VH-VL binders against Glutamine--fructose-6-phosphate aminotransferase [isomerizing] (glmS). Designs and how they scored, part 12

Target 1, 141 residues: Glutamine--fructose-6-phosphate aminotransferase [isomerizing] (glmS), of Sulfurisphaera tokodaii (f9vpa4r286to426)
Amino acid sequence: VIEEIKNAERVIVIGAGTSYHAGLYFSIELNRLGINSLPVIASEYYNVRSKKGDLVFAISQSGETIDVLQGIRMMRNSGAKIISLTNVIESAIARESDYKIYMRAGPEIGVAATKTFTTQLASILFILSVLKKENLKKMEK

## First folded at step 21 (VH-VL)

Design k2 (from g5 with heavy chain S107V)
Fold by ESMFold2, last read:
Structure k2 (fold): chain C 141 residues (1-141), chain A 122 residues (1-122), chain B 110 residues (1-110)
Amino acid sequence: as target 1 above (141 residues)
Amino acid sequence: QLQLQESGPGLVKPSETLTLTCTVSGGSISSYTYYWVWIRQPPGKGLEWIGHIYYRGRTNYNPSLKSRVTVSVDTSKNQFSLKLNSVAATDTALYYCARTDYGDSGVAFDIWGQGTLVTVSS
Amino acid sequence: QSALTQPASVSGSPGQSITISCTGTSSDVGSYNLVSWYQQHPGKAPELMIYKVSNRPSGVSDRFSGSKSGNTASLTISGLQAEDEADYYCSSYAGSYTWVFGGGTKLTVL
């Protein structure tokens, strides 16, 4: 999935609520790495004009977030490719994505919302760390 | 603490237009995840989803009703409204407003108004 | 729009478990993990009991549980009590911001 992010003309990051905030962080860090990125609040997806060459990074723990699902459907119909970050195998969002990243969150108890956000951030941080290491190797030349 | 309250006429004549308003209290209608919903229940029958609105005005309607229905929102009054044109006896029902979450929580129709009975009669 | 099929009625004795089925299609119940269950006592608005197939909102007894297999969702009420006597409706997301409801099931506690 790293190569798809590096080669995209633009990385559109879509999420709702706390997933949007995780996506905003991801988008900011992608731009710092020189990767063109646009964060999108899921309910506002219809204001985004997507095209072939765009890569959509969809964040949804359940894989059933309705505004995210409808957003990726619209953007895929306009030619974009979809990467999903979910925790549910064969969820609606995962089934409709070209590439799938699955989080392995622990049991939901007492602090469920906090654990979900933390797992989303951990996944994002790992992706960023790989991208940063590739930048460092490239600069050695 | 968030509450929904329907208001409007209890009696509407056939072929006329039904207008109902839902007032949101204890919270803001302006939300990036909550959508505002109309559902009805004919006497002695089940529930029928009518449609919903996002606070910036985007709507979706039940295909069986969409030619006659309009839902609108007034964020300054914290209200949303239902307009149903050309009513008939089959539109007699208890009308509810409700809230649903299209974001990560996915809690569907978690808060309902008390309902308001609308009778279509000459 | 496809209606979700529920039995018209179900009954059970206090303390027993009962299950209410909700059968849809591959385009609604079968496609989305977005099935909810509502309890409605006479003269009252519906109350959410289960969402996203199996989640309980706060304040709902753990005697209520939900599941799904294929195109059929199920609500199970264990330890049946007199106050559980009510009408029960399922709902499912059906795509394109459209929702469908079941016809309702009257639960009688014997």
Scores: ipSAE 0.716, ipTM 0.879, lowest interface PAE 1.3, mean pLDDT 89
Fold by ESMFold2, last read:
Structure k2 (fold): chain C 141 residues (1-141), chain A 122 residues (1-122), chain B 110 residues (1-110)
Amino acid sequence: as target 1 above (141 residues)
Amino acid sequence: QLQLQESGPGLVKPSETLTLTCTVSGGSISSYTYYWVWIRQPPGKGLEWIGHIYYRGRTNYNPSLKSRVTVSVDTSKNQFSLKLNSVAATDTALYYCARTDYGDSGVAFDIWGQGTLVTVSS
Amino acid sequence: QSALTQPASVSGSPGQSITISCTGTSSDVGSYNLVSWYQQHPGKAPELMIYKVSNRPSGVSDRFSGSKSGNTASLTISGLQAEDEADYYCSSYAGSYTWVFGGGTKLTVL
């Protein structure tokens, strides 16, 4: 999935609630790496014009977040490619994505939404670490 | 705790327009994840989803009612409203406002108003 | 729009378990893990019991559980109590910001 992120004209990161905040962090770090990125609150997707060359990074633990699902449907219809970060195999969002990343949610009792956010961040940090490593290799002779 | 309360006339004549208002209290109607919903229930019958509104004005409606329905929001009053045109006896129902989450939690219709009975009769 | 099919009535004795079915299509129940169940006592508004197929909101007894297989969702109530006597409705997301409801099931506690 790193090649798709590196080659995108723009990475649109869409999420709702706490997933939006994880996506905001990802978008900020992508821009720091020189990758053009736009964070999108899922309910505001209708204000975003997408096109071929855009990559949509969709964050949804359940894979059934309605605003995210409807947002990626609109953006895919406009020519964008979709990467999803979800924890449910064959969820609606996963089934409609070109690329799928499954995050691992812990089995511990407690605040499930908090565990979802931390696993989203962990997945994002891993992707960022791979992108940073690729940048370093590009600079070497 | 957030509460929803329907208000409006209990009796509407055939062919006229039904107008109902839902007042949101104990919380803000302005939300990035909650959508504000109208659902109705004819006497002795089941529930029918009418439509919803996002606080910035975007709506979606039940296709069977779309030609007659308008939902609107007034964030300054913390209210949203239903207009149903050209009513007939089949529009007699309990009308509920409700809240649904289209974000991460995905909790569907978790808070309902008490309902208001609207009778369509001469 | 598609309607969800529920049995018209079910009954059980106190302490028993019962299951209410909700059958839709591949375009609603079969496509989304967005099935909810509502309890409605006479003269009262519906109350959410289960959402996203199997999730229980805070304050709902763990006697209520939900599941889905194919185009059919199920609500199971264990340890039936007299207060469980009510009408039960399922709902499903049907795409394009559209929701559909089942016709309702009257639960009688014998």
Scores: ipSAE 0.704, ipTM 0.875, lowest interface PAE 1.4, mean pLDDT 89
Fold by OpenDDE, last read:
Structure k2 (fold): chain C 141 residues (1-141), chain A 122 residues (1-122), chain B 110 residues (1-110)
Amino acid sequence: as target 1 above (141 residues)
Amino acid sequence: QLQLQESGPGLVKPSETLTLTCTVSGGSISSYTYYWVWIRQPPGKGLEWIGHIYYRGRTNYNPSLKSRVTVSVDTSKNQFSLKLNSVAATDTALYYCARTDYGDSGVAFDIWGQGTLVTVSS
Amino acid sequence: QSALTQPASVSGSPGQSITISCTGTSSDVGSYNLVSWYQQHPGKAPELMIYKVSNRPSGVSDRFSGSKSGNTASLTISGLQAEDEADYYCSSYAGSYTWVFGGGTKLTVL
């Protein structure tokens, strides 16, 4: 996962609602690390022109978010690789991903989705921490 | 709260075009979250999904109706519409407009209009 | 698009539990956890009772529950009451931004 993010020409972070906001944060932080990243509202995926070399980071609590699923299918067909962050093992989105990350936050019931958002951020922060460490190692070499 | 209301002629002649409008109140059609749906129910029969539209105009239709169906949206009026061409008696039905959330919270038809009956008859 | 398969009718006595099945294919019910259930009383619009297989909207009684195994989803109504008498429809995402409905089940409370 980390190597894919590091080697990607562009990281497209796609999510809906709360997941989009988590993705927005992730995208901002990636750009701060010098990694070209584009946050995408899932329902607006159609206007994204992806290509080989792109990496899609898909965020969906249920792994069944339709706009995210259809988005990654389109982007995959253009040659992009797919990493998913979901809360449900073997969900539709997970099954169609090259790399699968599971939050293991338990079921989320409600409108606010506070639990899953927090878990998404935790997962994203962990990934970012690893990326930062890798950058430091490169600087030392 | 958001409400949907169907409107249009209750009678259409065979081979003509059925046109219905759904007026959305209590909220904006222009949303990154929701799609706007048409569903019909022939008298005494089950439900059939017709199609939906995103507020920017992207549509998807039931394959069985695709060649005859057009869904459109008017964000300035907060309305979306259904056109069904070349109608026949089998198109007689109660027509519902509805909302669906394609985000992660809904993914079902959670709000419905009361429906409007359209009869196809000569 | 082919409809999902439901029993035409089911019945139960007050206080009992009944289950309504909804059978699809590997391309709809079997592929997605996006089954929803709707209750429709005579002369009324359908009301959402279950979404994403097993979730209840606010205001829906906890007597209604949903599950799925393979290509078959199920709606269970426990503690059956007279007001539960209605038609019930399942639906599922079928890919490519399309949806399918079941044929409907008439529930009679004896």
Scores: ipSAE 0.909, ipTM 0.957, lowest interface PAE 0.5, mean pLDDT 95
Fold by ESMFold2, fold request of step 22:
Structure k2 (fold): chain C 141 residues (1-141), chain A 122 residues (1-122), chain B 110 residues (1-110)
Amino acid sequence: as target 1 above (141 residues)
Amino acid sequence: QLQLQESGPGLVKPSETLTLTCTVSGGSISSYTYYWVWIRQPPGKGLEWIGHIYYRGRTNYNPSLKSRVTVSVDTSKNQFSLKLNSVAATDTALYYCARTDYGDSGVAFDIWGQGTLVTVSS
Amino acid sequence: QSALTQPASVSGSPGQSITISCTGTSSDVGSYNLVSWYQQHPGKAPELMIYKVSNRPSGVSDRFSGSKSGNTASLTISGLQAEDEADYYCSSYAGSYTWVFGGGTKLTVL
């Protein structure tokens, strides 16, 4: 998964509502690391032209977010590869993804929407930490 | 509190065009996750999804009705509308507008209007 | 898309549990965890009872629950009460922004 992110011509990060905001954060941090990234509001997916070489990072806790699902279907048909970040192993979004990252949420402590966002951010931070560590190693010869 | 209200004529002649409007109050029709929906119910019968619109104009329709249906939106009036061409007696129904979430919450058809009866008769 | 199959009617006595089935295909109920259930009393608009297979909206009694197995979804009403007497409809996402509804089930409380 890390290798796919590093080698993509562009990382398109798609999500709806609070997942979009998690994705926006991810996209901003990817750009700071030198990885070309575009955050996309899921309902606006039809404004994005994707192509072979693009990697789509789809964020959906349930894996059934309709605007995300329809967006990745369109972008996959245009040649993009799909990574999903979901919490359901047989969800529609997960099944249609080339690579799958599953969120592991701890015991439920608060409102479901709040817990979902925290879990999404934790997963994103972990990915970013690995990317940062690999950048430091790559600078060493 | 967000509410939906259908309006339009209750009687339409066969082969003519049915036009209905749904007014959204207590909230904005402009949303990145909510889509605005038309559903109908023939008297004494079940529900049939007609189609929906995203506030920027994107639509999708029931394949069985697609050739005859047009849904539009007027964000300045906080309204969306249904046009159904070439109506027949089988189009007689209660017509509802509704809201659905295509974002993370995924709450489908959570708010409905009270419905408006449209009779197709000569 | 395809119509969803529901029994025409179901009945139960107060305090009992009943289950209403909703059978679709691998292209709708079988492909998506996007099944909803609606209650409709005579002369009233439908009311959402269950969405995304098993989620209950705020204000809906915990006597209502939903599940899915394969191409069949189910609504279960426990502790049946007189006011539960109504028509019940299921719906499913069917891909490409298309939705389908079941034919409806009349619940009679004996």
Scores: ipSAE 0.703, ipTM 0.870, lowest interface PAE 1.4, mean pLDDT 89
Fold by OpenDDE, fold request of step 22:
Structure k2 (fold): chain C 141 residues (1-141), chain A 122 residues (1-122), chain B 110 residues (1-110)
Amino acid sequence: as target 1 above (141 residues)
Amino acid sequence: QLQLQESGPGLVKPSETLTLTCTVSGGSISSYTYYWVWIRQPPGKGLEWIGHIYYRGRTNYNPSLKSRVTVSVDTSKNQFSLKLNSVAATDTALYYCARTDYGDSGVAFDIWGQGTLVTVSS
Amino acid sequence: QSALTQPASVSGSPGQSITISCTGTSSDVGSYNLVSWYQQHPGKAPELMIYKVSNRPSGVSDRFSGSKSGNTASLTISGLQAEDEADYYCSSYAGSYTWVFGGGTKLTVL
């Protein structure tokens, strides 16, 4: 996962609702690390022109978000690799991903999706911490 | 708060075009979350998904109806419409407009209009 | 697209538990956890009762529950009441932004 992110020409972070906001944060932080990243509202995926070399980071609590699923299918068909962050094992989105990350947050209860958002951020922060560590190692060499 | 209301002629002649409009109130049709759906139900029969539209105009249709169906949206009027060409008696049905959430909530059809009956008859 | 298969009718006595099946294919029910159930009383619009296989919208009685195994989804109504008498329809995402409905099940409370 980390190597894919590091080597990607562009990281497209796609999500809907709360997951989009988590993805937005992720995208911002990636850009701060010098990794070209584009946040995408899931319902607006259609106009994103992906290509080989792109990496799609799909965020969906249920792993069944239709707009995200259709988005990654389109982008995969263009040659992009797919990393998913989901809460449900072997969900539709997970099954169609090259790399699968699971939140293991348990069932989400509530419209506000507070638990989901916090676990998404935790996962994202962990990934970012590893990326930053790798960058530091490169600087020392 | 959000409400949907179907409107249009209740009678259409065979081979003509059925046109219905759904007016959305209590909220904007322009949303990154929701799609706007048409569903019909022949008298005494089951439900059939017709198609949907995203507020920017992207549409998808039931393959069995695709050749005859056009869904459009007017964001300025907060409405979306259904056109069904070359109607026959089998197109007689209650026509519902509805809202669907393709976000992570995955709520298929959570808000419905009351439906409007369209009869195809000579 | 072919409709999902539901029994034409089911019946039960007040207080009993009944189950309505909804059988699709590997391209719809079997592929997605996006089955929904709708209740329709005579002369009324359908009402969403279950979404994403087993989730209840706010305001829906906890007597309604949903599950799925393979290509078959199920709606269970426990503690059957007279007001539960209605038609019930299942629906599933079928890919490529399309949906399919079941043929509907008439539930009679004896």
Scores: ipSAE 0.910, ipTM 0.957, lowest interface PAE 0.5, mean pLDDT 95

